# Designs tried in a protein design chat: VHH binders against Tetrahedral aminopeptidase 4. Part 3

Target 1, 336 residues: Tetrahedral aminopeptidase 4, of Pyrococcus horikoshii (o58468)
Amino acid sequence: MERIVKILREILEIPSPTGYTKEVMSYLEKFLKENEVNFYYTNKGALIAGNHPKPELVVIAHVDTLGAMVKEILPDGHLAFSRIGGLVLPTFEGEYCTIITRKGKKFRGTLLLRNPSAHVNREVGKKERKEENMYIRLDELVEKREDTEKLGIRPGDFIAFDPKFEYVNGFVKSHFLDDKASVAAILDLIIDMKDELEKYPVAFFFSPYEEVGHGGSAGYPPTTKELLVVDMGVVGEGVSGKETAVSIAAKDTTGPYDYDMTNRLIELAEENNIPYVVDVFPYYGSDGSAALRAGWDFRVALIGPGVHASHGMERTHVKGLLATKELIRAYIKWKG
Below, E stands for the ipSAE of ESMFold2; O stands for the ipSAE of OpenDDE; V2 stands for 0.75 times the mean of E and O plus 0.25 times the DockQ between their complexes.

## First folded at step 1 (VHH)

Design a08 (framework vhh_nb_b201; at its last look DockQ between E and O 0.09; V2 from the best seeds 0.00; counts 0 for: pae E 14.3 > 2, placed apart)
Fold by ESMFold2-Fast, scan of step 1:
Structure a08 (fold): chain B 336 residues (1-336), chain A 120 residues (1-120)
Amino acid sequence: as target 1 above (336 residues)
Amino acid sequence: QVQLQESGGGLVQAGGSLRLSCAASGFIFSKYAMGWYRQAPGKEREFVATITRGGSTYYADSVKGRFTISRDNAKNTVYLQMNSLKPEDTAVYYCATYHSGLYWTPSDYWGQGTQVTVSS
């Protein structure tokens, strides 16, 4: 297994639904210390890393994932929930999950349709999958609300779904490749470049609030001029994305990315023989979108590995992960 | 307890030179970036120079080419060699340290400062 895939597997196994990112940040902090990369936390809990004291380029990827939160303890002791981010419920049905209390106690469960037994519910195959029609079944002996309250579970507790990582024939399948795949590419690159990072005016920004739209809104070094967003490319009808290549986004829902920065990325991919595609995303926002909306005067571009079935049971390829890593490297080195 | 102790300040005529030293104790010096800041009367504290853990150096535009920052990890000391001094360099100079290694992050610790006065 490639080192980039090993790193990805490790961070995928750490739950990090938006709002609950301290565990994954602890992994990143240990990783950075082992590789002698300096870091600090912003007030919102973003982790910024780099060895250059005047970064002009920020490379940003997000550690937070889609997930859910306990909304209500139902009369039978099981849980109603509220989604965190744009989680596509039908693609998570039957997934195992961990309920994480605010005191750190963990419980197991499953996301299911309400009244899910086919032998007593003729609608199980036809019912629309939305929050009010689904629930989390707790793997505890509970029969009433008070039983679950006694366990210490309360509204506001986090629900993290199992990633279901599998690596086969170069394909990586897992929930939350958006955006842990990009984080893994950056971490793998840091190992390669650790002895020379201080020579390049770059900082890495590990964002904790992208999936709810404000991760990129604040916290940048005051010397920042360019933001390179590393987030998934899209694979599907009407787009050019490939799991075996890095996607370079020319435009998303919030408009065009910076013209010169995007052209430089294309030129660098061609010069370095990196597999790439140029794409236009019809329904897509990023931490770069958040930065621009917040009024930051940055040039912004976005690249990332092609991901199939985004926001659900995702897939990419190790070739796309490596292509993404190499394009980030080329851009950093070009910036000098 | 972390301590940063500056020395080497004083009065010098325009065009002259001074070498500031900052002796550090109470932390693993080699793992921290070190910096120099200055504060002139009636002005806010401003960045002057920094040296990273690995020895890379960066300077404010106003001092580039005239000042040189260096470090001696065996002595837990950072230096600021100031050449071609101008009256506008008159300020209290502060030593600072960063575990982050990034001069634009909050300094972890500050020294007490040393006065540099450049006569016209």
Scores: ipSAE 0.005, ipTM 0.375, lowest interface PAE 10.0, mean pLDDT 89
Fold by OpenDDE, look of step 2:
Structure a08 (fold): chain B 336 residues (1-336), chain A 120 residues (1-120)
Amino acid sequence: as target 1 above (336 residues)
Amino acid sequence: QVQLQESGGGLVQAGGSLRLSCAASGFIFSKYAMGWYRQAPGKEREFVATITRGGSTYYADSVKGRFTISRDNAKNTVYLQMNSLKPEDTAVYYCATYHSGLYWTPSDYWGQGTQVTVSS
């Protein structure tokens, strides 16, 4: 298993639904310390890392994932939930999850359709999969609301779904490759460049609120002139994305990305023989667009590894991850 | 506890030289960037120079070519050699450390400062 995939697996195994990113941030802290990379936190909780005192380029990726929150304890003791981010419920049905209480207790459960037994529900295969028709089956001996309350579970507790990681023939299969795949690429690059980071005016931004649309809205170094967003490339009908290549997004739902940055990224990909595609994403936003809408005065571009089945049972390839890493590297070196 | 102690300030004539020192304690000196700032009367504190963990140096435009920042990790000390001093260099000079490697980090530590006065 390649180093970049090992890193990816490690961070995928850490539950980090939006709003509960403390554990993954702790991992990043340890990682950065081990690699002698300086960092600080913004007030909002973003992690900024780098060794150059005046960064002009910021490379951003988000660590938060899709998830859920306990909405209600049902009369039978199991849990109603609210989605965090754009969770595609049908693709998570049957997935195991961890309920995390505010006091740090953890319980196990499963996302299911309500009344899921085929022997008593003839509509089990046809019923719409939506929040009000689904629930978290708690793996505890509960029969009533009070039983669950005694466990310490309450509305507001977080629900993190298992990633279900598998690595086969270079393919990384897992939930939450959006955007932990990019985080892994950045971390792997940091290992490669740790001794020379102080020579390049770059900082890394690890965003904890991308899935809810405001992660990249604040907290950048004042000297920032360019933002390179590293998020998932889209693989599917109507786009050119490949799991084995880095996508360069000319445009997404929010508009075109910076013309000059995008062109430079394309040129660098060509010059360095990095497998890439230029693409237009039809249903897509990023921390970059969040920054622009927030009124930041810098240029923004977007790249990322191709990810199939986004917000569902996702898949990418190690070649795409490495291509992404190399393109980031090339751009950093070009700016320096 | 992080401690920074500046020394070496004083009165000097224009065109003269001074060397400031900052003795640091309470943290692993070699792991952090160090910097110098100054504050003149009635003005805001301004960046002067910084030296990274790896020894890379950066200067304010106003002092480039005249000032040199250096560090001795064995002595936990950062220095500021100031040459060709000008009256406009008159200020209290502060030593600083910052965890992020960025000189605008929210959680900087500062010394008490040392007065530098340059007469015309």
Scores: ipSAE 0.236, ipTM 0.702, lowest interface PAE 2.0, mean pLDDT 94
Fold by ESMFold2, look of step 2:
Structure a08 (fold): chain B 336 residues (1-336), chain A 120 residues (1-120)
Amino acid sequence: as target 1 above (336 residues)
Amino acid sequence: QVQLQESGGGLVQAGGSLRLSCAASGFIFSKYAMGWYRQAPGKEREFVATITRGGSTYYADSVKGRFTISRDNAKNTVYLQMNSLKPEDTAVYYCATYHSGLYWTPSDYWGQGTQVTVSS
């Protein structure tokens, strides 16, 4: 198993639904300390890393994932939930999850349709999956609200879904490859570049709120001129993305990315024999979109590993992860 | 009001050691990175070392391996241990904070500095 995949597995195993990123940030702190890379936190908890005193390029990936939050304790003691981010409910139905209380206590459960038995519910195969007709079945002996309240579970507790990691024939299968695959590529690159990282005017930005639209809105070093977003590339109908290549986004729903940065990324991929595609993403926003809407005067581009079945049970290939890492390296070296 | 007070400078023989201290007040010390800069006669102020809030360190090439930056959050103090001193290390040493949110750019707050003189 390649080092990039080992790193990816490690961070996938750490729950990080948006709003609950302290454990994954602790992993990043340890990683950065072990590799002698300086870092600090922004006020809203983004982690900025680098060894150059005046970074002009910021490479950003997000560490937060889709998830859920306890909305209500139901009359039978099980849980109603509210989604965090664009959670696609049918693709998470049946997944095991962890309820994390504000005091750090953890409980197990499953996301299910209400009345889920096919032997009494004729509509189980047809019913549209909505928050209102699904719930978290709590793996505790509960029959009423008071039973669950005694456990210390309350509205506002986080619900983190199991990633279900597998590595088969170079394919990584897991929830949350968006955007932990990009984070792994960056961390793997940091190991490669640690002895020379101080030579380049680059910082790495690990964003905690991308899935809810504001991770990239603030916190950049004041010397920043360019933002390279590393976020998953789309594999699907109407795009050219491949799990074995890095995607370069020419445009998404927030408009074209910077022409000169995008053209340079394409040229670097060609010059370095990096497998790539160029795509237009029809339904897509990023930390780069957040930065521009917040009024930052940056050039912004986006690249990332091709991810199949995004926001669901995702898959990518180690070749795509490595292609993404190499394109980031090439761009950093080109900058100086 | 941010205040930074450097101390621990002095005259030392080449090859010797000094430990500089910087007492900080007027901000929540533990939330911000701290650094050291120096200015030799006739030269511009130059970067020496940075320590992040999490304790990671960064050094100028000219001092790497000889100088060690550290911090004590309980005492609101940052230190610079300077070993194997050379005459070229002669300078006024300034403590800096990244308090104003300019992590890689220190704030406009500088102390009075402390003179380090390394004799041949």
Scores: ipSAE 0.000, ipTM 0.202, lowest interface PAE 14.3, mean pLDDT 90
ESMFold2 (binder alone), look of step 2: mean pLDDT 84; pTM 0.864

Design a09 (framework vhh_7z1x_3)
Fold by ESMFold2-Fast, scan of step 1:
Order: sequence, then structure tokens, then C-alpha cells
Structure a09 (fold): chain B 336 residues (1-336), chain A 122 residues (1-122)
Amino acid sequence: as target 1 above (336 residues)
Amino acid sequence: QVQLVETGGGLVQPGGSLRLSCTASGFTFRSYAMNWVRQAPGKGLEWLSGISYSGGSTSYADSVKGRFTISRDNAKNTLYLQMNSLQPDDTAVYFCAKTLRTYYSGFGMDVWGQGTQVTVSS
């Protein structure tokens, strides 16, 4: 198994639904320290890393994932929930999850339609999947609300879904490749470049609030001029994305990316024989969108590995992960 | 009241060594990353080295890697730069600088010392 896939598996196994990112940040701290990369936290908990005193390029990827939060304990002791981010409920039905209390205790459960037994509910195949019609079945002996309260579970506790990682014939299947795939590409690149990072005016930004739309809103080094967003490319009808290539986004829902920066990325991919596609995303926002909306005067571009079935049971390919890593490398080296 | 005071500069011959010290006051020294930066005559600022809050992580510019060693003594609130194999091109005013964060090194330096002159000449 490629080192980039091993890193990806490790970070996927650490739950990080938006708002609960301290565990994954601890992994990143240890990784950066072992590779002699300096870092600090912003007030919102973003991790900024790099060895250059005046970074002009920030490479940003997000560590937070889609997930849920306990909304209420139902009369039978099981849990109603509220989604965190744009989680596509039908694609998570039947998934196992971990409920994480505010004191750090963990419990197991499953996301299901309410009254899910086919033999007592003829609507199981037809009913719309929405929060009101679904619940988390807790893997504890509970029969009433008080039983679950005694376990220490309460509204506001996090729910993290299992990633279901599998590596088959170069394909990586897992929840949360958006955006842990990009994080893994950056970490793998840091190992390659650790002895020369101080030469390049770059910082890496590990964002904890992308999936709820404000990860990129604050915290940049004052010298920042360019933001390279590393987030998933899209594979599907009407887009050009491929799991075996890096996607270079020319435009998303929030408008065109920077013209010159995007053209440089295309030129570098061609010069370095990196598999790439140029794409236009119809329903897509990023930490770059958040930065621009917050008033940061940056040139912004976005690249990332092509991901199929985004926001659900996702898939990419190691070739797309490596292409993404190589394009980040080429852009950093071009900056000088 | 945050203050950094550099000492240990002076005249040294090519191939010689110097040890610079930077004494910190007015902040919790052990909680912040520290840096060394220099400015040669008629040139801009050049970052040389950074060290994490605990001393567990260090980083160096290529121009000084293998010749200079950054270290710190948190009990004495003091940052050091051991400079070996000095060259005429190392002639500069040397500054220590504090960062904004515990693990931060080289970015967003918010407090600077007044500098100490190092001259490498025969």
C-alpha cells in the first residue's frame, strides 16, 4: 500500500465531525513535530503549519467531516439527531456510528428509518429519508429516556459515522474522502519536502469548519496573497472529474477561480505530465468561497482528487491522490 | 510590556564562532516559539532559524543549515544562536523575534529585539 493511502486510512479512523476536531488535530500535531514542521493554532482551532517566516501561499484542506449531533433522547431511549453539514441521509442509512459525549465517553449505534422492520411497516421502501423520519438506534440495553440519561448521553453530543475504508485495485472507498484525501496528500507531500520547506513562502492550513461554511473565514498569516484550496474534484454527469486525475476547478457556485492562478496550475500539470482535468462545478462551495465572502483580498484556486458519490459512500483512486500531491508540489516549487 | 534584548555580537574572523543570546521579559517565554532573523547592510530581513516553545522542533534557512544551532533555556527566559564557520556574508544585525503562538515558528513575528551587530572580517 502506498504511503499516502496508509496516512489516509489513519486519519479516516479518527472521528472529526465539524465541531469535534481535537483528536484529528492531535494526530496532525504529532505528524508535524516528527517531520520538523513548525505550527500554531488559530483562535477557532485551525492548524497552520510551515517553516517560512513570510508565507505568501496558503494551501488549505479541511479536517472536519459530515456527521450529526444528538438532538433529543426519544421515549424508548434511542436518539433523534441533527445533521452536521450536507450529509445525504439515504447514503448513510444502515451505517454504524459512535456517539461521543461531552466527557469523551463513546457509545455505538446505527442510523435507521424510524420503525424500520419491514414486517410491521410497509412504508420502509417508500418513505422519504429525512431527520424527522430517522433515528440513531443505540447499542445499549435501554427502554426509556431515563436509561439513556443514566449513561451520560444528552443533546449536544456528537455522532460520528464509520468511514468504512476499503482499498481495492488502487481504488479507495470510504466516507469522508471529502476532504481527508486532500489532507493525506498534503501530509505525504510534507514528508517528501520536509528538508526544503523553509525555501518556499508557503503555509499549510488545516481547516476545522469547512462543512458548515466558515472554515476559511479567518486565521490567515498576514502575508498571505494566494489561497490554494485542496478539496475534492467531482465525478458525475455534467462534470469532467476522474478518480485517476487531479481536478482543477475553473468555476464553482460562487463564481470563477482566479484566472492567472488557474492557468498556472494547468501549465504546471502539463509540464510535469500530471494527469488532470479542468472542471466547472454547478453545486459547490469551499473554504476559498468562505475566505472571499469574508473579505480577504486573495487570489484563490481549487484543485483536488476526483471523488465519486460525494457526501455519501465515496470513492477515489490512488492515482488521483498522487496527481493531487504532485500538482501541489509543482505549485509550491514554482512560487520559489 | 514585552521586551527582547540580544547580546553576544561583535567582530570575528572568517571561520570563527559566536554565540548570541536573547533575554525575554514581559511574557510567558516558555509558551511561545522564537526566531532569529538578520539584516545585512543594504539588504532586507532574512529569517535564519526558529524553535518551538519546548525546543522539540527547530528549523533553519539553507544559508545557515549545518553551521548555526538554535536553542533555548525556558528556565532562564533565554534564546540562543550558536554560529560556527562564520563567513564574511554572515555580517549583519541579528534580531530575535517572538511569534504569536506556542508551536509557531517563522510566521507573524509580533515582538522584535533591537538587534546585535555581527561583523565577520579579517
Scores: ipSAE 0.000, ipTM 0.222, lowest interface PAE 13.9, mean pLDDT 88

Design a10 (framework vhh_lunsekimig_d3)
Fold by ESMFold2-Fast, scan of step 1:
Order: C-alpha cells, then structure tokens, then sequence
Structure a10 (fold): chain B 336 residues (1-336), chain A 121 residues (1-121)
C-alpha cells in the first residue's frame, strides 16, 4: 500500500463530524511534530501549519466530515437525529455508527428507517428516506427514554458513521474521501518537502467547519494573498472529473475561481505531465467560496482528486491522489 | 520519543577545553535553529551560542572567540567546543532545537536535560 493511502486510512478511521474534530487534530499535531513542521490553532480551532514566517499562499483542506447529532431520545430509548452537513441518507442506511457523548463515552448504533422490519411494515421499500422517517437504533438494552438517559446519552451528542475503507486494484472506497483524501495528499506532500518548506511562503490550513459552510470564513495568516483550496473533484454526468486525475475547478455555484491562478495550475499540470481535467461544478461550495463570501481579498483557486458518489459511499483512485499531491507541489515551488 | 541528550560535561581547570555534544532522536536537527544555553547559580538561563540551518553562527560577547558551535546533520548531533575556559563559564549547559517565526505565531522548542561544566582550580 502506497504511503498516501496508509495516511488516508489512518485519518478516515478517526471520527471528525463537524464540531467534533479534536481527535483528528491530535493526529495532525503528532504527524506535524514527527515531521518537524510548526503549527498553531486559530480561535475557531483550525490548525495552521508551516515553516515560513510570512506565508502568502495558504493551502486549505477540511478535516471535518458529514455526520449527525442526537436530536432526541425516542419513547423506546432509541435516537432521533439531525444531519450535520449534506449527508445523503439513502447511501448511509444500514451503516454502523458511533454515538459520542459530551463526556467522551462511545456507544454503537445503526441508521435505519423507523419501523424497519419488512414483516410488519409494507412501506419499508417505498418510504422516502428523510430525517423524520429514520432513526439510530442503539446497541444497548433499552426499552424507554429513561434507560438511555441513564447511559449518559443526551441531545447534542455526536454521531459518526463508519467510513468502510477498502483498497482494491488502486481504488480507495470509503465514506469521507471528501475531504480526507485531500488532507492525506497534503500530509504525504509534507513528508516529501519537509526539508525545504521554509523556503516557500506557504502555510497549510486544516479546516474544521467546511461541511456546514463557514470553515473558510476566518483565521488566515495576515500575510495571505492566495488561497489554494484542495477539495474533491466531482465525477458524474455533466462534469469532466476522473478518479485517476486531479480536477482543476474553473467555477462552482458561487462563480468563477481566480483566472490567473487557475491558468497557472493548468500550465503547471501540463509542464509536469500531471493527469488533470478542468471542470465546472453546478452544485458545489468550498472553504474557498466561503472565504470569498466573507469578503477576504484573496485570489482563490480549487483543485482536488476526482471522487465518485460524493456525499455517500465514495470512491477515488491512488493515481488521482498522487496527481493532486504533485499539482500542490508544483504550485508551491512556483511561488518561491 | 523526541529528545535531546547532552554529554561531555565535567570538571576542567582554568584555561582548559571541553567539547559538549547534543544528540537528537525522534526528529531531524537539519530543519532547526540550534542553541546552547547556560544557567549559572543564581542567574537566569541565557542564550550563549546559536547556529542557523544555513550554518550562520552567533555568540554572546563573553564567549566570542573562545566557543565554537557546530552541527553534524548526518549524525543528527550538535556540538559546543569550549576553549580558554574561565571560572565564570561554570554552569549547566542546555542544548535546544528551536523553530521560531519572526512574529512568533508558531514555535517548537525541544530541550535537553542539561550537562554540568565546572571550571575550578
């Protein structure tokens, strides 16, 4: 297994639904210390890493994932939930999850349709999958609300779904490749470049609130002029994305990315023979679009590995992960 | 684990020489500014010598011309060559590996446990 895939597997196994990122940040701290990269936290809990005193380029990827939160304990002791981010419920049905209490205790469960037994519910195959029609079945002996309260579970506790990582024939299948795939590409690049990072005016920004739309809204080093967003490319009908290439986004729903920055990325991909596609995303927001909406005077561009079935049971390829890493490297080196 | 281990301290007569070594494990010294600090009885710890990643050195006036800081990146070790030692050079010597941005927004400090140098009779 390639080192980039090993790193990806490790971070995928650490739960990080938006709002609960301390465990994944602890992994990043250990990784950065081992590779002798300086870091600090912003007030919102973003982790900024780099070895240059005056970074002008920020490379941003998000560590937070889709997930859920306990909304209420139902009369039978099982759990109603509220989604965190744009989680596609049908693609998570039957998935195992971990309920994480505010005191750190963990419980197991499964996302199911309410009244899920086919032998007593003729609607099980036809019912629309939405929050009000689904629940988390808790793997504890509970029969009433009081039973679950005694376990210490309450509204506001996090629910993290199992990633279901598999690596086969160069394909990586898992939930949360959006955006842990990009984080892994950056971390693998840091290992490659650790002896020379101080030469380049770059910092890395590990964002904890992208999936709810405001991760990129604040916390940048004061010298920042350019933001390179590393987030998934889209694979599907009407888009150019490939799992074996890096996507360079020219536009998302908030409008075009920076013209000159985007053209430089295309030129660097061509000069370095990096597999790439140029794409236009019809339904897509990022930390970069959040930064622009928040009024930051930055040039912003977005690249990332092509991901199939985004926001559900996702897939990419090691070739796309490596292409993404190489384009980030080329852009950093061009800056300095 | 990340650690720095000093060696080479001891008792030496005035005018003598000592070479201190500082061996790093769990990280690579080539990326860090490297420092020697001295702490004498009743005095706060002071920076006496530094060496940059590029090999540029700096010394406090009291040791300039007598002490030489160096590093061997291949052995992951730094050194302090101390010549023409004086009674006032007596103290605990600490090595440190330090990365500090000019405005202090992030910083890593690794410290050794110290080694005693005594200059007497």
Amino acid sequence: as target 1 above (336 residues)
Amino acid sequence: EVQLVESGGGVVQPGGSLRLSCAASGFTVSRNYLYWYRQAAGIERELIASISRSGSTNYVDSVKGRFTISRDNSENTMYLQMNSLRAEDTGLYYCAAHRLYSYGTYQFDYWGQGTLVTVSS
Scores: ipSAE 0.000, ipTM 0.158, lowest interface PAE 15.4, mean pLDDT 87

Design a11 (framework vhh_7sr4_2)
Fold by ESMFold2-Fast, scan of step 1:
Structure a11 (fold): chain B 336 residues (1-336), chain A 118 residues (1-118)
Amino acid sequence: as target 1 above (336 residues)
Amino acid sequence: EVKLVESGGGLVQPGGSLRLSCAASGFTFSNYAMGWYRQTPGKQRDLVADIYSGGSTKYGDSVKGRFTISRDNTKNTVYLQMNSLKPEDTAVYYCAAGLKYTYSFQYWGQGTQVTVSS
């Protein structure tokens, strides 16, 4: 297995629903220290890494994932929940999950339709999947609210869904390739470039709040002029994305990306024979969108590996991961 | 096994020129990015120039306009033409190779000494 896929597997297995990112950040700290890259945390908990004293380019990817939070303990002791981010409920039905208490204890469960047994519910195949008619079935012997309270579970506890990682014939299937795939590409690139990073005016920004829309809103080094967002490309009808290529986004829901920066990325992909597509995303926002909305005077562009079935049971290919890594490298070297 | 063999280094006076060559073997050369790095005692290796598989080039700020990197895919060789040499260019120069799509500068030559002195 390619090193980029090994890194991806490791970070996918660490739960990081938005708001609960300290565990995945600890992995990143260890990784950066082992590769002799300086880092610090912003007040909001974003991790900024780099060896250049005056970075002008920030390369940003997000570590947080879609997930849920315990909303209430139901009368039978099982859990009602609130989604974190735009999690597509039907695509997570039947997924195993970990409930993480605020004291750090972990419990297992499954996301299901309420009254899920087909033999007593004729609507199981027809009912709309929404928070109000689903629940987390807790893998504990509980019959009433008080039983679950005694375990230490309460509203506000996090729910992290299993990634279900599989690597087969070059394909990577998992929840949360959005955006851990991009994080893995950056980490693999850091290993390649560690002896020369101090020569390039670049910093890496590992964002903890993208999936709820404000990860990119603050915390940039004061010398920042350009933001290269590394987030998934989209594979599907009406878009150009391919799992085997890096997507270069010309536009998303919030408008066009910077014209000159986007053209440079296209030129670099062509010059270096990197598999790429240029795309326009109809329903898409990013940390770049958040930065611009917050009033940052940056040029912003977005690239990332093509991902199929985004916000559900996702798939990409190692060729798209490597293409993304190479385009990030080419852009960083262009800025040196 | 990948091999990179540098040649063309030596002693030159300020304002002079040298041409470094790196002969590569053990891989499909046309699929690789090639680069030149330099190192002075007690310092980290610095990028001098690189050339990607498609021909795009990048130079370190201190050498822009004075050095030119080129490649010959039929001879499996990368070149560094160094003009208007300065004492500050004195270093060991290393050839490096990085595989397309499994890219890293993981393959390095043993280095060739360039000394710019009167």
Scores: ipSAE 0.000, ipTM 0.112, lowest interface PAE 21.1, mean pLDDT 88

Design a12 (framework vhh_6fv0_2)
Fold by ESMFold2-Fast, scan of step 1:
Structure a12 (fold): chain B 336 residues (1-336), chain A 121 residues (1-121)
Amino acid sequence: as target 1 above (336 residues)
Amino acid sequence: QVQLQESGGGLVQPGGSLRLSCAASGFTFSTYWMYWVRQAPEKGLEWVSTISPGGGSTYYKDSVKGRFTVSRDNAKNTLYLQMNSLKPEDAAQYYCARGTTYYKSWEFDYRGQGTQVTVSS
């Protein structure tokens, strides 16, 4: 297995639903220390890493994932939930999950339609999959609300879904390739460039709140002029994305990305023979969108590996991961 | 609570050698870039050398390259500067400094009280 895929597997197995990122940040701290990269935390908990004193380019990727939170303990002791981010419920139905209490205790469960037994419910095949129609079945002997309360589970506890990682024929399948795939590309690049990072005016920003829309809203080094968002490309009807290439986004829902920065990325991909596509995303926001809405005077561009079935059971290819890594490298070196 | 304490300075003849040490406390030493900087009378602070947190990357001012060697012992929280072939121009107060985050532009946030290096015949 390629080193980039090994790193990806490791970070995928660490639960990091938005709001619960301490564990994945701990992994990143250890990684950065072992590779001799300086870092610090912003007040909101973003991890900023780099060895240059005056970064003008910030490369941002998010560590937080879609997930859920316990909303209510139901009369039978099982759990109603609230989604964290734009989790596509049908694609997570039947998935195993971990309930994480505020005291750190963990319990197992499964996301299901309410009244899921086909023999007593004619609606199982057609009922809309919404929070109100689904629940978390807890893997504990509970029959009433008080049973679950005694376990220490309460509203506000996190729910993290299993990633279901598989690597086969160069394909990587997993929940949360959005955006752990981009994080892995950056980490793999740091290993390659660790002895020369101080030569380039770049910092890396590991964002903890992208999936709820405000990860990119604050915390940038004061010398920042350009933001390179590394987030998934899209594979599907009406878009150009490929799992085997890096996507360069010309536009998303918030409008066009910076013209000159985007053209430079295209030129660098062509000069370095990096597999790429240029794309326009119809329903897409990023940490770059959040930065611009917050009033940051940055030039912003977005690249990332093509991901199929985004926000559900996702897939990409190692070729797309490597293409993304190489384009980040080329852009950083161009800034030197 | 960050403290940096230099030692090993002294009087040496041109062409001689000295080894400076810096004992660090009050922070996780192994996670910081460290610097040696110096200041001669009537002059500003001058950067001399840099070492990465794990010691794998080292950098030197052109005028000291090949003569000075920076190193660190993270188990002992100690930074070193081996100075060979000393010249009169190297005479200065030498400070150990902790690297700041990049928003401070290669500025250090803490330095010690310094150790005096005098080069005279």
Scores: ipSAE 0.000, ipTM 0.130, lowest interface PAE 18.0, mean pLDDT 88

Design b01 (framework vhh_7z1x_3)
Fold by ESMFold2-Fast, scan of step 1:
Order: structure tokens, then C-alpha cells, then sequence
Structure b01 (fold): chain B 336 residues (1-336), chain A 123 residues (1-123)
């Protein structure tokens, strides 16, 4: 198993739905210390890492994932929920999850359609999947609201879905490749470059609030001029993305990325024989979009590994992970 | 560039029928779910019905289930609402709406709306 895939597996197994990122940040702290990279936290809990005193390039990837939160304890003791981020409900139906209380207790459950037994509900195959007609079935002996309250579960508790990681023939299948795949590429690159990072005016930004649209809104080093967003590329009809290549986004929902920065990334991919595609994303925002909306005067570009079935049961390929890592490396070296 | 135009509204007697059409342009029609929404005088918006891009899945509000039928012709870029057994309470402006995935909110939302067509049910 390639080192980049080992790192990816480790971070995927750590639950980090948006708002609950301290556990994954603890993994990153240990990783950075072992590789002699300096870091600090912003007020919102973003982790900024780098060994250069005046970083001009920030490379940003997000550690937070789609998930849910307990909204209401239902009369039978099971849970109504509210999605965190753009979680596509039909693709998570039947997934196992962990309910995490505010005191750190963990409980198991499953995301299901309400009244899910086919033998008493003729609509199970036809009913559209919405928050209002789905629920979390607790793996506890509960019959009424008070039973669940006694367990210590309350509205506001986090729900983290199982990643279901598998590595087969170079393919990586898992929930939350968006964006832990990009985090793994950065971490693997840090191992490669740790002895020379001080030479390049770069900092790495591990973002905790991307999936709810404000991860990129604050916390940049004052010397920042360029933001390179590392987030998934898209594989599907009408887009160019490939699981075996790095995607270079020319545009997303919020408009075009920086022209010169995007062209430099394309040129570097060609010069270094890195498998790449150039893409235009119809329904896509990023930490870069958030930074620009917040009024940061940055040049912004976005790259990332091609991911199939984004926001659901995702897949990429180790070749796309490595292509992404190598393009980040090439851009950092070009800046220095 | 994206345009949705509703037609087929008018005055009809209680118990009557009307067929509304919505002609779409400026996007790949078959790739997007479409919806019908109405607004009665002095009331808020009420969602009525939705249809998937392929036409393979439909959904209805309880208030219209069994009386209204949503359909689409992707070759003609047209959405339809067949309305039967109309009642005075069905009096409203009827809008077609294009569905999109709102990345920031994490929910499907309506990104484009037609201008609306008036349906009046009176004796």
C-alpha cells in the first residue's frame, strides 16, 4: 500500500463532521511534530503549518466532512437529524453512523427511511429521501424519548457516518475523499519536502469549516498573496475529471479562478508530465470561493484528485492522489 | 440566458381541468429536476409537485395528490402539470422552477423561476 493511501486511511477513520474537528486536528499536530513542521491555530480552529517566516502562497485543504446533527428525539426514542453540508441522502441510506454526545459518549446507529420495513410500507422503494422522512435508528433499547434522554443524547450532538474505506486495484473507495484525499496528498508531500520547506514561501492551511461554506473566510498569514485550494475534482457527465489525474479547475459556481495562476498550473503539469485535466464545475464552491467572498485580495486557483460520486459513496485512484501531490510540489518549487 | 415560460392558465369552473406548460431554454433540460409551485392571493409559496430529470420519479404535495399529474417532454424542453377536479382553493399564480443543488446550504433549491401563470377557479 502506498504511503499516501496509508495516511488517507488513517485520517478517514477519524470522525470530523463540520464542527467536530479537534480529533482529526490532533492527528495533524502529531504528524507535523514528527516531521519538524511549525504550526499554530487560528481563532476558528484552522491549523496553519509551515517553516517559512513570510509565506506568500497558502495551500489550503479541508479536514471537515459532511455529516449530521441530532435535531430531535422522536417519540419512539430514535433520532431526527439535520444534515451538515451537502450530504446526498439517498447515497447514505443504510449507512452506519456514530452519534457523539457533547460529553464524548458514542452510540451507534443507521440512517433509514421512516417506517422502513417493506412489509408494512409500500412506499419504501418510491418515497423521495428528505430529512423529514428519514431518521437515525439507534442501536439501543429505546421505546420513548425519555429512554434516549437518559443515555445522554441531546439535540446538537454530532452524527458521523462510517467512511467504508477499501483499496482495490489502485482504487480508493470511501466516504469523505472530499477532502481527506487532498489532506493526505499534502501530508505525504510534507514528508518528501520537510528538510527544504523553510526555503519556500509557503504555508499549509487545514480548514475546519469548508463543507458549510466559511472555512476559507479568515485566518490567513498577513503576507499571503496566492491561495491554492486543494479540493476534489469532479468525475461525471459534462465535466473532464478523471480519477487517475489531477483536475485543474478553471471555473466553479462563483466564477473563474485566477487566469495566470491557473495557466501556470497547466504549464507545470505539462512540463513535469503530470496527468491532468482542465475542468469547469457547474455546482461547486470551495474555501477559495469563501476567501474571495470574505474580501481577501488573493489570486486563487483550485486543483484536486478526480472523485467519482462526490458527496456520496466516493471513489478515486492512487494515480490521481499522486498527480495532485506532484502538482502541489511543482507549484511550491516554482514560487521559490 | 436561462428562461422558463409558463402558459395554459386561465379561468375555469369548479370541477374543471387545465393543463399548464413550462417551456425551458438556456440549459440542458433533461439534466435537472423540475417543480411546480403556486402562490394563492395573500398567501406564501406552496410546493405542489416535482419530477426528476429523466421523468422516472415524481412527487406530490398531499393537497394535490390524485388530482394533479406532473410530466415532462425532454425532446421539447417542456414541463407539464395536468390539473383535474379543480376547486376554488386552487386559485393561484402557478410557477415552474428549475431545481439545483445549493453547495453552500447543502440542499436542493430552486435557482430559476418562471414569471408565473394565473389560474382562477370560480363558479
Amino acid sequence: as target 1 above (336 residues)
Amino acid sequence: QVQLVETGGGLVQPGGSLRLSCTASGFTFSSYAMNWVRQAPGKGLEWLSGISGSGGSTSYADSVKGRFTISRDNAKNTLYLQMNSLQPDDTAVYFCAKETYDFWSGYSDFDYWGQGTQVTVSS
Scores: ipSAE 0.000, ipTM 0.108, lowest interface PAE 21.6, mean pLDDT 89

